# Miniprotein binders against C2 domain-containing protein 3 (C2CD3), part 4

Target 1, 169 residues: C2 domain-containing protein 3 (C2CD3), of Homo sapiens (Human) (q4ac94r1171to1339)
Amino acid sequence: SSGLLDVGLRYRRSPRTAEGVLAARTVSISVQIIRACGLQAAAKALAEREPALQFSATVGVNASVTTHLSFLPQGEQRRTHPVACSFCPEFSHHVEFTCNLVTQHCSGEACFLAELLEFAEVIFAVYHENTKSASDIISIESCKEYLLGVVKVPTKELLIKRSGITGWY

## First folded at step 3 (miniprotein)

Design p24 (from e1 with Y17R E18L E21T K22F E25L K29Y E56Y K59A L63M K70R)
Fold by ESMFold2-Fast, scan of step 3:
Structure p24 (fold): chain B 169 residues (1-169), chain A 80 residues (1-80)
Amino acid sequence: as target 1 above (169 residues)
Amino acid sequence: SEKVTIKVRGDDPEKLRLIATFVKLEAEYYGLEVRIEYDPETGTLTIEVTGDSPEYLEAAVEMAKEIAERYGAKVEVRRE
């Protein structure tokens, strides 16, 4: 297996409120990030470019994963909690994206969710989080993150498989 | 059980495929049986939905009508 992430994706319909069957037009897209594995190679490449970063067989990386649905704004991204000191972190992370069956492209035209899912992807970005504190409280630095890898999973299969999409990617 | 036959006619097989997929997902959500056939010579998609709930059958029909209207396809529904 050449995959970095063990993930699961499901398409589910559920009534949003007590509106009734004909009025309910809400879908949940469920995303699970179970674990990452094999981060040694990515960590080694990162350490060669960033000499201040050192990774050993016993230490690992501080990994977090962002989930982005390609048809949603980046502000709708979700992020796992970071898992410290591991090359095979287990996240056991689950998020749901609630979408209307009728939504809009960035062009402003209405479209059905099925149209978007046909050409969309779930984009997972795996990061190492450097947790060094800012040296001065007046100069607050954000936690610096380094990209380890990107995994893209097409959503097309969600339209044809009730059981969803699962496995290493 | 009650059966509803939905016939969708259009010139774009890709859009017909999306219509079929959308209706299938809706029917499956409600636990309905669905059978789909496509005739490429006439550009006709036939969707048969079977179940005991008139409300769920109508949900599938309404979904078919809405997405077909979106794609400019023609819909004919026969209820039994």
Scores: ipSAE 0.000, ipTM 0.309, lowest interface PAE 11.1, mean pLDDT 75

Design p25 (from e1 with K15Y Y17R E18A K22M K29R K59L E62T L63F E66L K70Y)
Fold by ESMFold2-Fast, scan of step 3:
Structure p25 (fold): chain B 169 residues (1-169), chain A 80 residues (1-80)
Amino acid sequence: as target 1 above (169 residues)
Amino acid sequence: SEKVTIKVRGDDPEYLRAIAEMVKEEAERYGLEVRIEYDPETGTLTIEVTGDSPEELELAVTFAKLIAEYYGAKVEVRRE
């Protein structure tokens, strides 16, 4: 019954015709990250793993979330803006992934998106971002992130459900 | 003559109807013979395509997969 992230996934069909989609050979997968909750336990575990952080579970975390579709290259990964000092951050984050309906392998065999989605996942990684070691000038290069948790949502129902997949994971 | 059986599964009967109609029209343009059977209990559409050209049969299969993908249906293909 425990969920870390309130998310939504949708296979987006544009209002154009099937012939138009066939010509373009692409579709969009919509991903929403509404909020995270219950980060107290993850924060406590992080403080025990990284005692040098001297982290206080009474303050909150600086949370950000990455989204990775398991069948796309890691370079297509997305990330939310960080939300400071919260155990229940609201992201209200929405991104779309453009996916080819058919992908050619090096062997020349065609691989269809429906075949990939049957066994694929959307992988959400929740991080705490520690920026206090960074100077006022070199903040980005000095930023260190710590993993709080991973949420995996199967995509096999994405094509079957008209309204998509939504809920706590 | 070669036969290919295309099975399409989906939850929306109207989408399955659209898939069947589009695949039949396209396959017939290629000069292929098309037989369609629908099982409403399992939500399964069976499309049997027959022809003398392996190239045209493969075009029909590719088209069926793309149209089914657009409507969110699952496709299984059996070559005979």
Scores: ipSAE 0.000, ipTM 0.241, lowest interface PAE 10.4, mean pLDDT 75

Design p3 (from e2a with Y56E A59L M63F)
Fold by ESMFold2-Fast, scan of step 3:
Structure p3 (fold): chain B 169 residues (1-169), chain A 80 residues (1-80)
Amino acid sequence: as target 1 above (169 residues)
Amino acid sequence: SETFTIKVEGPSEEVLRLIATFVLLEAEYLGLEVTVEYDPETGTLTIRVTGDSPEELELAVEFAKEIAERYGAKVEVKRE
């Protein structure tokens, strides 16, 4: 019932023929970010931390969320577009991470995706974007971002629940 | 349709759960139907895989054997 982000995680596969399946096995991890809520406390804490930022405590924040799978490189992160002036932004954001069922470690040893998921996390970082155009994806070079919060969701339940993981975190 | 029954005996319930999950995900990828049953009294996992393609069924069985061997479990397979 308490929590910052309303999210969903699901293992996803498309039916395939047997031809080539052993060599090219992949799966999609589907991530939904439906909404954030209760950002007033985070906004107040940010205003206290960064008094020079000068934003209204009654108007909202320009929130964006990054999604990072802990076993993938940081370059594989995804980010929502910012939602302007809200303490309860609706993202309705959906992304898929295409993962190989068998990955090779830097040591050269093979590692199954299920082994990675047993100890992995999906890391959501919620930011305030200090920009006049919250919807302008091109201006990210000039955008200054401030961390509001971090939500970590363990992926081990994806191994045992076909319906996936959903709820507030 | 054709059915293969895969019986798995492993060193722990946790290992059997992992093997079941691997086989389930692989069978879904191949478009096969799967039923899984665990008997805690005997420590035995029974996986039934059903489909229309013998090739896909054999791939699922071979994958199950590979995973079981990796985790030190024993596998017994029967058609039908």
Scores: ipSAE 0.000, ipTM 0.226, lowest interface PAE 11.6, mean pLDDT 70

Design p4 (from e2a with L18F T21L L24K Y29L)
Fold by ESMFold2-Fast, scan of step 3:
Formats: C-alpha cells, sequence, structure tokens
Structure p4 (fold): chain B 169 residues (1-169), chain A 80 residues (1-80)
C-alpha cells in the first residue's frame, strides 16, 4: 500500500518576519522529508492496477512526495524533487510554511494557530512518476503521476515538543 | 554559461532511461538546460547540462555519478 517516510516537523518563530509586532504574530512550521523506504509493496499494488508499469515496479520507482498542511489551501502544497529507480529514495528535502498565530474563518471568528494544530495533520502523498514516451528515452512532457500511498502526521505534539517531531510514519 | 557533458554506459536501455530521467528532472529543477542523446549501437547515453551556476552544474554531475554507480553504470564527465 505505502512505504515508510522518515520525516521531521518543527515549530518556531519566523526569522523572515520583521522585528516588533509582526515577529510576535507569525511562526514557521518546518517540514523535513529525509527518505522513504519499503516501497516494494506499494509498487506491486500499483503494477497490479497498471500492468504496463510492471517493469518499473520490479527495478524501483520514481518517487516524489507532496506535503500539505491540512489547514492551509491546496495552493500552499509543496513537492520534493523526484528520485528515480529506488524503493528507498532519499529526498533530504526541507520546506517551511509561514503561518499567522491568529487567523479568521469565513464566519468572521478568530482562530488561533494552536487550535488548528490540535486537530490538524501534515499530509504526505507519495507518487510514482513514469514516462510514456514511445520514441525517446526521456519525455518529461509525457510523465504521468500514480499514487503510491498517503502518510498523515498529526501536528498536535508540535505544541508540546519544542525540539519537534521526528520519526518513521 | 557553462556546459558539462556526462557520458553514461550501462547494462541496459531501461537502466539508462531511469538514470537519464533522474538527472534531467533534478537538473531542470535547478534551472539548468538539459539535452540527452542515446546511441543504440554503443549503448551510450550522453547528457549535456548547461547553466550559469557552477555549483548547480557540479550538483547535477554528482547526482549523475551517484545514481549511475548505484546501478552498475559507468560515467565520464567533461567540462566544455
Amino acid sequence: as target 1 above (169 residues)
Amino acid sequence: SETFTIKVEGPSEEVLRFIALFVKLEAELLGLEVTVEYDPETGTLTIRVTGDSPEYLEAAVEMAKEIAERYGAKVEVKRE
């Protein structure tokens, strides 16, 4: 179904915010995707759904990972560089999300970041990227994405663990 | 601008395809221009990466060496 992701999450005051009132109003949520491992099962399942990909599942997958904070718009989603030919790809990917300490819902109600983090998740989607080029070895314009798996990491502990959350998910 | 030429010889076209895909996608994400040529008679893949940043060009070369060695392919690099 899906492989294991070695990830790290950290909460900190934004260094990009000007000193003073603005610095008090924002934080950065740091997301690190170190590696995935054990993608053989997910690749096998994918090959069963897409028989044409059987050779890719045999020799490895071309993996990329998207990161989505459940309380942010889809437009804030980030993506790793793809890693080819591996069931244990190493991404060494780091990204930061800048979030306001206080935000407002459609109803006009104020909502604190702490309340959002209590019930939110960081959602990692792992994809296989394959080319469908007939003539050339490489055709990036012909790449198609196939979902390998989804990993969800709760953000609740980010409020408590100052050093952050690290581990396999 | 500077160009690095990466010549790869591997055990199969499938392996070369994956190496080329890996290097091309990573190099393009760094803003480099990439050209790939394959000679089926010799089984040789030639990847040319062009850009203005020596550090990014070197990164692309190191990625090519790493992935090629992992899959039993041989790599030669020339700076133009």
Scores: ipSAE 0.000, ipTM 0.097, lowest interface PAE 20.1, mean pLDDT 71

Design p6 (from e2b with L59Y F63L L66F)
Fold by ESMFold2-Fast, scan of step 3:
Structure p6 (fold): chain B 169 residues (1-169), chain A 80 residues (1-80)
Amino acid sequence: as target 1 above (169 residues)
Amino acid sequence: SETFTIKVEGPSEEYLRAIAEMVLEEARRLGLEVTVEYDPETGTLTIRVTGDSPEELEYAVTLAKFIAEYYGAKVEVKRE
C-alpha cells in the first residue's frame, strides 16, 4: 500500500566494532530511511495556512526526517540531512542505536530490551525546512520547520523477524 | 465559534511544556484562540482551541496530536 516513508528496521545481535567491548551486553537497532513520497499533498495543505510555503508546495519541499525510538531519551533522536526541492526525496540514510539488553528505570527496576520493544515504536517525523540560500543568520527564534507528517512503526516484530521490517509506512 | 479540547498525558513535564509551546505558536499564527492548563497532580496538559474556521481548527488539532504523540504522549480530543 502507499505510505509516506520507505524504511527498513533491523535488530542486530552484534553491535558496531567501535563498541566491541560491550558486545556481549548490547545490541544494535538499525534504521534506514530510503526515501519519502507523496509530500506534495502535505505541502499543499500547509501552504493553505502558510503563504510563505506556496512556492514549496508548487516546486518541492526541503525535507528532513527525525528518527526517535520511543523508549530512548529525546536526546538520542537522529535526523537526516535535508533534501532540497523535492516531493520524493531520497535520503539513503542509515543510523544505528546501541541499546543495552537490560536497562534500569529511574525507579531502580530492571527491564529487558525485549519487553520494551514489545510496546515500543520507531517514530519518524517528516519536516519541511524553509531555507534561504543567502542567509546563515539566525534570529532568537532560529529554527523554523514545518511538520509534514508522522510515521510510526511498531518494534515488536523486530524480535520475531530475522530479516527485519521493510516497506512503505 | 467552535472549540476543541485536547488532553495530553506526557512522559514528563518538560515534554508537555514543549508540546504546549509549539501548539500555542502555531495556533497564534493561524489566528486561533488557545488556552493551556497544566495539572501537576495528574500530569496532564489541557489545551483548548477556539476558532471560526473548521479547517484551521482541524489542522491545529491534528498538528497538536502529531506533536504530542511524537513525544510519546497520550492524546484525547473532544469537541465541546
Scores: ipSAE 0.000, ipTM 0.074, lowest interface PAE 22.5, mean pLDDT 71

Design p8 (from e2b with L59F T62L Y70L)
Fold by ESMFold2-Fast, scan of step 3:
Formats: C-alpha cells, sequence, structure tokens
Structure p8 (fold): chain B 169 residues (1-169), chain A 80 residues (1-80)
C-alpha cells in the first residue's frame, strides 16, 4: 500500500433511535484518523520549498491533520492534536459530523444526503507545525503550519457499505 | 398477526440492496419475520414485514421510512 493515511469513515445514527433521527432530520458521519506513515518524502519536498524551516531528516515532523467534509462549511473542520518528531505518527483520532438528511438548495429544490454523498469527499490535509522560539514574545501565537499532503476519500460508498470505508489513502 | 408491505424505489440497485440489508438486519434484531424481493424490470424493492406485536411492526415501518429517506428512495407503505 502506498497510502499516506490510515482512516475510517462510517455512517452512524445520532440520535441512536430511528424516531430520534427522523425528528431531528440528522445523522452522524464518523471519521477516524488512525495513523500516518511514510512522511519522509513529503518532509523532504517541504524542506526544499521552505529552506528556512531547518528540517532534520532524523527527527521527523510535528504532524497534525484537518478533516473537512466537502459539502459542509469550512468552519466545521476538525483538527487532530499534533504528534511531535515522527514520520509515522499515530493519532487515534475520532470525530463525528452532524449531517442533515435533506438540505434546501438556493434553487428551492430539496437535496437528500445520499445525493450529496454521491459526489462528495472527505478531505484530509496533513500539516507540519513549527513553533517560534520563546524569545519572540510579542505574539501569543507561536505556530506556523505547512502543508505536507492532501488525501481525498470519496463518500459515494458510505451508505452502500454498512461496515464503512477503511484503509490507507 | 399484522403484515406491512413496503415498496421502495431508489436511485440504483446498489442502494436498494443496502436498504434491504438494513431492513433485514433491524428486523432480525427485533425478532420480526420479513421477506424482501427485488424486481429488476421495475427497479423496485418489496419488503413484507410480519409480526405479533403492533409496537414492533410500527418500529420496523418507521425504520424502513428512515432508511428510504436517508437514501432518497421513494417509499409506499400498506397495511394488510
Amino acid sequence: as target 1 above (169 residues)
Amino acid sequence: SETFTIKVEGPSEEYLRAIAEMVLEEARRLGLEVTVEYDPETGTLTIRVTGDSPEELEFAVLFAKLIAELYGAKVEVKRE
């Protein structure tokens, strides 16, 4: 497998009962980010683009991953905690996204979740987080993020494959 | 005992198969007797639900409607 991220994506009922889901008109999409691996090539490419980062090939990266569902607002993105000094970080990260069963388009037409999922993606962005030294104290923010890679997982099989979508991507 | 017949039209055979599996799994959990039948000529899934408890049958119908709504399927329910 040549994949960068070991992930899992599953449909779940939340609330758990059929009555509750129909009353709320929502379900949950569960996303797991288990681990990343093979970040050496991405780190090398980043070091070539950003020589000021002062990378060490023996130390690794400080990796974090953002999760974005392509049909939800960017403000609903989630992020893992960073894992320091590793080219194969283990995140063991789990989040849930609340999704409406039916969404109204600006055209006035109803769009069912199954229709959205047919063409949607879960977008994972992997970042290296680099912090400034303690001597720079004029700002509370001390972290810059640098893109290592992007993984896109289609959602079209999410409602067809009841065990979910899992594997390296 | 009471019987409900549920007819489902969905966007594809794959979705109808997934709907059938969800209904069968829920029915098995509730101890309901169900049969499913797919007609490839009309692209329709027919589900017959039989049980001795009206609460269990009502729940099965509700769950079938949820599955159909989640997948955007057209559903028709009749009591027999």
Scores: ipSAE 0.127, ipTM 0.516, lowest interface PAE 4.5, mean pLDDT 75

Design p9 (from e2 with E18L R22Y L24K E25F K29L K59L L63W E66L K70E)
Fold by ESMFold2-Fast, scan of step 3:
Structure p9 (fold): chain B 169 residues (1-169), chain A 80 residues (1-80)
Amino acid sequence: as target 1 above (169 residues)
Amino acid sequence: SETFTIKVEGPSEEVLRLIAEYVKFEARLLGLEVTVEYDPETGTLTIRVTGDSPEELELAVEWAKLIAEEYGAKVEVKRE
């Protein structure tokens, strides 16, 4: 298939003046997750790995998406709210990552954001959240998540395209 | 299109490299073409910025001046 997630990536400056950018020495990378579509194929593949899970066109999956910039720590990962019972969930999710223009490695060498973006990627992981409802007097609920798919979007174009990156991935 | 040539002389090669990376990054975001050349014999960094928006070109030049001043570098700008 050609594309699971409809996303947008854009480089933004929090201060928009040259003086402000120099003073702050940070920029924002804006990430928008608009929707997923065609999750029937991913659900079928998941059901083959997890035979106890069965999906129908009527029910759908309970999808959520995590966003991770490959050069930032895992702790900076973001997650959408889950969207219940859909094979084409609309997330309308927007987050920003604050990045330093220049960082220093543990070796003391400078590493420039432009160099990082040349080879980096934004990693989206799509999950199904299987929620168990209350089944006895205690009325407890629990949730287990299952990976539906991973989408990787290169960041190189952010360096040369003012409007950013948008499309299905 | 119009081109500005920015020549930078600084206290060290590392400072000049850092200035070059900041300017390249910001110029690309302004939709400008940028090339950088370093001459180790003269200790001079030459940045050429090309575009068709006078406002964006002026902003890139002013940004280069600001960052050079912050790092104690000297800047000479020529319109080509």
Scores: ipSAE 0.011, ipTM 0.361, lowest interface PAE 8.7, mean pLDDT 75

Design q1 (from e2 with E13L R17W E21L L24F R28Y)
Fold by ESMFold2-Fast, scan of step 3:
Structure q1 (fold): chain B 169 residues (1-169), chain A 80 residues (1-80)
Amino acid sequence: as target 1 above (169 residues)
Amino acid sequence: SETFTIKVEGPSLEVLWEIALRVFEEAYKLGLEVTVEYDPETGTLTIRVTGDSPEELEKAVELAKEIAEKYGAKVEVKRE
């Protein structure tokens, strides 16, 4: 469903020094993940795909979200802490990506961040973390993650809307 | 469609990048296609703006000149 995540994106220019505001070489891309909603359908579909995974319709899922900027390496992605036992988890998560104004391209050419943002996306992956916690023990061996859904938000609007992009995706 | 080539030569690399970024953002607000090429060896930045509206292309060129002049940069514009 297109209404899975309530997010906000903003483009900010960060100064390197107080005296070097004009010469700042980096930009901050702010990402806010407020909440997810309607995870019942995704959880049901996941349970049908993964026969070993069982959900209680009453209990909910243990959801976490990863944020990946499509033009950055996977090692630069961020993750929310998990929210337990909910089909409408509230994350109130805020993260910033510091990006260079000019960066390397595959062809070896330098290119502007604004040019990359024209064709880039912020990719949100929503996971269920299946932690089999007995009343007293959490085993690292029982920690697995299962994909519930993916939301992609184009970044080209960040070049037009300096106040940012907010809404359900 | 029609293309204008905007070549920028500035007082410093950092100022040049700032000019290019602002011009790029303004051109996109006008619904123009933008291609940026930077030659680090010569320190020259070339911005190509493409669109179907001559009026919006002229506005982009005018904005580029205004932005560059604020920073003491030189701008050369060519119609392709």
Scores: ipSAE 0.000, ipTM 0.155, lowest interface PAE 13.2, mean pLDDT 69

Design q2 (from e2 with E58W E62L K65F E69Y K78E)
Fold by ESMFold2-Fast, scan of step 3:
Structure q2 (fold): chain B 169 residues (1-169), chain A 80 residues (1-80)
Amino acid sequence: as target 1 above (169 residues)
Amino acid sequence: SETFTIKVEGPSEEVLREIAERVLEEARKLGLEVTVEYDPETGTLTIRVTGDSPEELWKAVLLAFEIAYKYGAKVEVERE
């Protein structure tokens, strides 16, 4: 399998009858994170960068994934439950983002969601999470979360494929 | 080619006209083919947008929803 994450994305239009405030304003973007693979390589690279993780890398990683839509605030970010001691964690994670049909661009001007999706990305960040207290940290430079990799999936194809986007990225 | 059918039911012919005019203008800028049908008995506006770019088709659909929201009109969309 090429890529780190097996994911699925779907753009769900408003209900067939769009009336009222909610139905007229919003759509849902559905995100599934099925599994990760090949985390041995990412863990080895991380251990070289972060000496405190050398031992952890030999027994697997405690992986979690954050999902961020590039046009939404970071506060709207979502995270999977961590999967312990695995280089091929299965998350079976599903999350929905409710997005306004007309929203404010980061420049402060209003724009259509379709205009944002043309250039936007779903950003997945894969982390190794320390499951122990701060007292177990070997180095003062260590953090609770350690980045294993980043996967970016363009949202442009959500407008092209009625069935959505699925595959390894 | 791909076709989206946008069906709009509004509170007035004036609202439906505004929706039609703005969608037509945007669709023309995007190089899309547009047909418009109005049924006075049901007060329903049907806009069919055809093109080779699904992205541009979605822009026309989202514009229709935006205007409908502003005026409290009802919108249904079908992708053929």
Scores: ipSAE 0.000, ipTM 0.134, lowest interface PAE 15.5, mean pLDDT 69

Design q3 (from e2a with V15Y L24K A59L E62T M63F E66L R70Y)
Fold by ESMFold2-Fast, scan of step 3:
Structure q3 (fold): chain B 169 residues (1-169), chain A 80 residues (1-80)
Amino acid sequence: as target 1 above (169 residues)
Amino acid sequence: SETFTIKVEGPSEEYLRLIATFVKLEAEYLGLEVTVEYDPETGTLTIRVTGDSPEYLELAVTFAKLIAEYYGAKVEVKRE
């Protein structure tokens, strides 16, 4: 099957002195969200699921994408800015997640990042944002999000390819 | 150029493969040359790292020791 989201993932580490390796170390997980495509079906399903939205699935969506690394707290997730009125939005979005090389399992035992990456995934959630002009600036809740889809990309191959993982998912 | 030879023996081929991959990524990131050989009969992984920077070579060796020890693998290092 063809995917909805064109993404790229890379493992990166900054050089350090030998002494620095003995201290807390970090690496970066680089995430690119290039574009989404073929959002018509998801938009139609949303319009049927949420008729009170008064949303026209023929016009386009205001799409944004949330990126979550499965082994990091949800508070560490990132979100793109929304791209207005498109079924094939281009985000050209790049973020880096700074991860400790050694961290802790839920069990309390220390573990290397490589062990986490073997079983982890990057979770992309695609939303439609129903943005309205704020009539009351005090209300921060002027934008409501609706889930269009979820894409999960395993991180296991980051351990195999330094150049990273790229493709449609 | 200088070469360090790192021999790793571990509890499983899966862990040795992860160790090799992670060490290779680290060495390549530092601009070092790396070769990996695995003997499935003895369960021994041999990693050779080569470069012109003693500091980066030591960094790669230290990283290899740390990750191998974390996975419960035995490590022996020889400077060539």
Scores: ipSAE 0.005, ipTM 0.246, lowest interface PAE 9.9, mean pLDDT 72

Design q4 (from h1, 18 letters changed)
Fold by ESMFold2-Fast, scan of step 3:
Structure q4 (fold): chain B 169 residues (1-169), chain A 103 residues (1-103)
Amino acid sequence: as target 1 above (169 residues)
Amino acid sequence: TSDQFLDLIYRMFQLVLQIAEAIDRGNKDAVRSLAEAIEQLKTAVEDMAERGHPDAADAIEQLKRAVEDLRDAIESGDRETVDRLAQLILEFMRLVYELLQRG
C-alpha cells in the first residue's frame, strides 16, 4: 500500500531566553504515532512463514510499534502498548526524545544535530505480539513478537519545517 | 578553535529557530532578546573572519550577510525570510563540517 503508518515528527527546543539559547544544547524531538493500516498484507506474509499464526491473520494482529532515532543508542528506543485484534490499529501515541548535544552521540564523535539529522532516520518497527500473560503485566518471557514491517522517515527536513513532518509512510 | 567555530555555527542555527518561534508567537520581548544575541554572534563571526580562515572566507562572508539579513527580518517580522535563512545556515554548517573533515 501507499503507507503503513500515520506519523508526525516535530522539533522543539527550550529554554526560550537569549542567554539560555546560546548556552543550551538540549533539544526535544516529538514523535506521534497515530495509526497503522494495511496490516492484512503484512499479516498474510507473516502467516505464510509462521503457520501457527494463521488464526491471528484472520482475526487481526496485536500490533505494537517501536520508535528508534538512528543517531541514538538502541536503549533509547520507545514502544507503544499493543492494540489487540486489528488490521488498522489506532495508537494515538506521543513521546518526546530529549537529546543533550554537548555529549558525543552514536558514532562516539562530536556531531551537531543538523549534521546528524541530515543523514538520520526515525525507524518504526511494527510487530505482532503473541502469547500474552494472563496477568496485567506483559512479561518478556510470556510475550513473543514477530516483525510485520519497518517504516523509515528521513529527518533532514525536520529542523526547517515549522509544523513538522506528518503523513503516511 | 575548530570545535569553537563549529559550536558557534550551531548556536547560530539554534538562534534562527528560536527567532522563528518567537515571531510565530508574537512575543516581542523574546524577539528583542534574540536580536541582542544575534549581535553577539555577529561579533564572533567577524572575529573569525579577521583571524583568517582562507578555505572558508566565502562561507564566512555569506554567514555575515545571513546574520545581517536575520537582524532585518526580526525587525520586520518576516517569517518567510527567517525560514530561508535557517536553511542557508544548515547548508553552511554542512559545508564547514566538510571543510574541517578534509583538513
Scores: ipSAE 0.000, ipTM 0.144, lowest interface PAE 17.0, mean pLDDT 66

Design q5 (from e2b with L24K E25L R29Y E56L)
Fold by ESMFold2-Fast, scan of step 3:
Structure q5 (fold): chain B 169 residues (1-169), chain A 80 residues (1-80)
Amino acid sequence: as target 1 above (169 residues)
Amino acid sequence: SETFTIKVEGPSEEYLRAIAEMVKLEARYLGLEVTVEYDPETGTLTIRVTGDSPELLELAVTFAKLIAEYYGAKVEVKRE
C-alpha cells in the first residue's frame, strides 16, 4: 500500500557521445532494485489464499523480483537473487536493458524508442519462492513461486530527466 | 557429482522448517540439487546437497551452517 519497492531507473547511452550512439543505434535503460519493505500485508494475503504457506513474523518470505520492460519480449526479463526469510529484503540488484533506437512494427512501419518510452513501463513482479516443507523427502524440484505484488513504473520521463527516476513504488 | 549431508538439530520444528527453506532456496540459486528429510521422533532435519562443483557445494554448506547457527541449531556435515 505505501510503496513496496525502492527502485531506480536511468536512461544511459552505451557509448556516451552522440556519434557513438548513432553508430551503435542502441542505448541502455539501467534498472536498480535496492530493497523491498512492508511485505507483511502481501504475505498475509498470500497465506489466506494458499493455506500451505505459513511464515511467522520472525521468519518472513523468500522474495525475488522480476524486471520486465513492457515493449521487450518476455524472454528479456531479469530476476534478482532470492532473499530468504525477510519482510524487508535488500537486493542491491542492477541490470541494463539494451534497446534499439528504431524498431519495426509488425505492420512494417518504423517505431522510435522515444515513442515506445512515452507509453511503456518497467514492470516489477515480487514473488515468494516456496520450497516444499522440511518433512518433504521429494523436494529436489519443488520450488514454486507465488505472486506477492506488482509495481509498474512509467518510462516517459527517462528521455527528459538524465538523473533518472528513483523512489518507492 | 558430489553429495554433502547436513544434519541439523534445532530449537523447534518451526526453525528447522525455516532453515530447510533457506538452504533449498540458496541451493537452487547455485544450481545444486537438494533433498530434505525430517525425523519427527528425534527432531532432526537432514539436508542432502548434490552437484558437480565443489566450490558451489562448499558455499551451500557454509550457508547452511551460518543460518543454523543464527537460529541456535546444531549442525553436523558429512561428505559422502
Scores: ipSAE 0.000, ipTM 0.080, lowest interface PAE 23.0, mean pLDDT 74

Design q6 (from e2a with E14D E66Y R70L)
Fold by ESMFold2-Fast, scan of step 3:
Structure q6 (fold): chain B 169 residues (1-169), chain A 80 residues (1-80)
Amino acid sequence: as target 1 above (169 residues)
Amino acid sequence: SETFTIKVEGPSEDVLRLIATFVLLEAEYLGLEVTVEYDPETGTLTIRVTGDSPEYLEAAVEMAKYIAELYGAKVEVKRE
């Protein structure tokens, strides 16, 4: 729902020099996940669906966030490290998706990136990782994760706002 | 400041729109001033880019030419 994640999105070209711009027919879509907050309600709803899970006001959840660009294959999604024991985790997470100006849609057809961004979304999924500590998550072959919430941010405004998109979603 | 005028004629309005969009994105990224005019009578798109850096102005022109070559559009450039 609304107001769960503090994020930033930017459409940019790197490097920002004339030679770099001309030589590389690519752009970067920069995604920052700064923090989540107010996860108490989501945790309560999760505990009602999964009665074995209990969340105290002191402990919190072990949150991680996945980022998916809707026009890219699921295999291209990224994930934050988990932040243990918090209802307001700070991720300070930054990833970049490198895209060609003329790119291949996940269906295999070549498309202009501007056409894809007009209708695309960045999809954030917030999960609780049910482990004793964040460090245990990596070594567990079958990690249990539970969905806390989903946030979708349209990419249309990235084409017209050089400063990017930022705020709570 | 210098101004380059980019005049585009293409096989369809979709192609003209794509060229305009990518030139606008390039101009905004480079901090150039830009105006766009479409004349439906002649089917011509006119893009004017203004800035202080010839290299940046040429980058905007190169973007127009890149898309035009992919889709068979004709690009003419004039320094003002």
Scores: ipSAE 0.005, ipTM 0.263, lowest interface PAE 10.2, mean pLDDT 74

Design s1 (from e2 with T5V K7F T35I T46L R48Y E76V)
Fold by ESMFold2-Fast, scan of step 3:
Structure s1 (fold): chain B 169 residues (1-169), chain A 80 residues (1-80)
Amino acid sequence: as target 1 above (169 residues)
Amino acid sequence: SETFVIFVEGPSEEVLREIAERVLEEARKLGLEVIVEYDPETGTLLIYVTGDSPEELEKAVELAKEIAEKYGAKVVVKRE
């Protein structure tokens, strides 16, 4: 129905080991990006903003997706491999974010992961990667990316259902 | 090393937060190793007590249990 990305989110507790407590004090937030669809409108809008891309936008996009948890630093961001020349790319991408269950402030206040998840989001940014020059230039800096869209999925439902959140967003 | 986990069930998340803050504050004053976590699925506060010394471990477990019970929480202690 509506939505750009078919995703899944799951709250997973780290298994407890004989080596102990450090593993037990963290959880994994599992993020699955299955596919994107309906990228024609985003590609058309991008081509209008960036006329140089107009030709590539008529046959498909080279899509990649970044995943960012709003309560983690930007450096913890993940990215899928790009899927070439498609308006409905399938990523079949799975990543896990290791998160502390509690952070303690200087004032002695404990901040539970549940408090963070109540107001947090998983932020997906979908990009078109122009790779025409990539084969000729080895440098990563030579690959230019263009934003197609942003999808934000609230994490508060993970507090209710451990089996996770899945669907189009 | 030996670890005990203390499961704390209270009337609200706010009360569990208060318990966690008090446990961490008192543990810090006494130099005890205590780690806390909140399980949102069950609404349970988990307090991990780890140590090589039976005496230190007993003190930490007793401290956490006393604080939680003072707040009217239900407490279950389990060896990992």
Scores: ipSAE 0.000, ipTM 0.188, lowest interface PAE 12.6, mean pLDDT 70

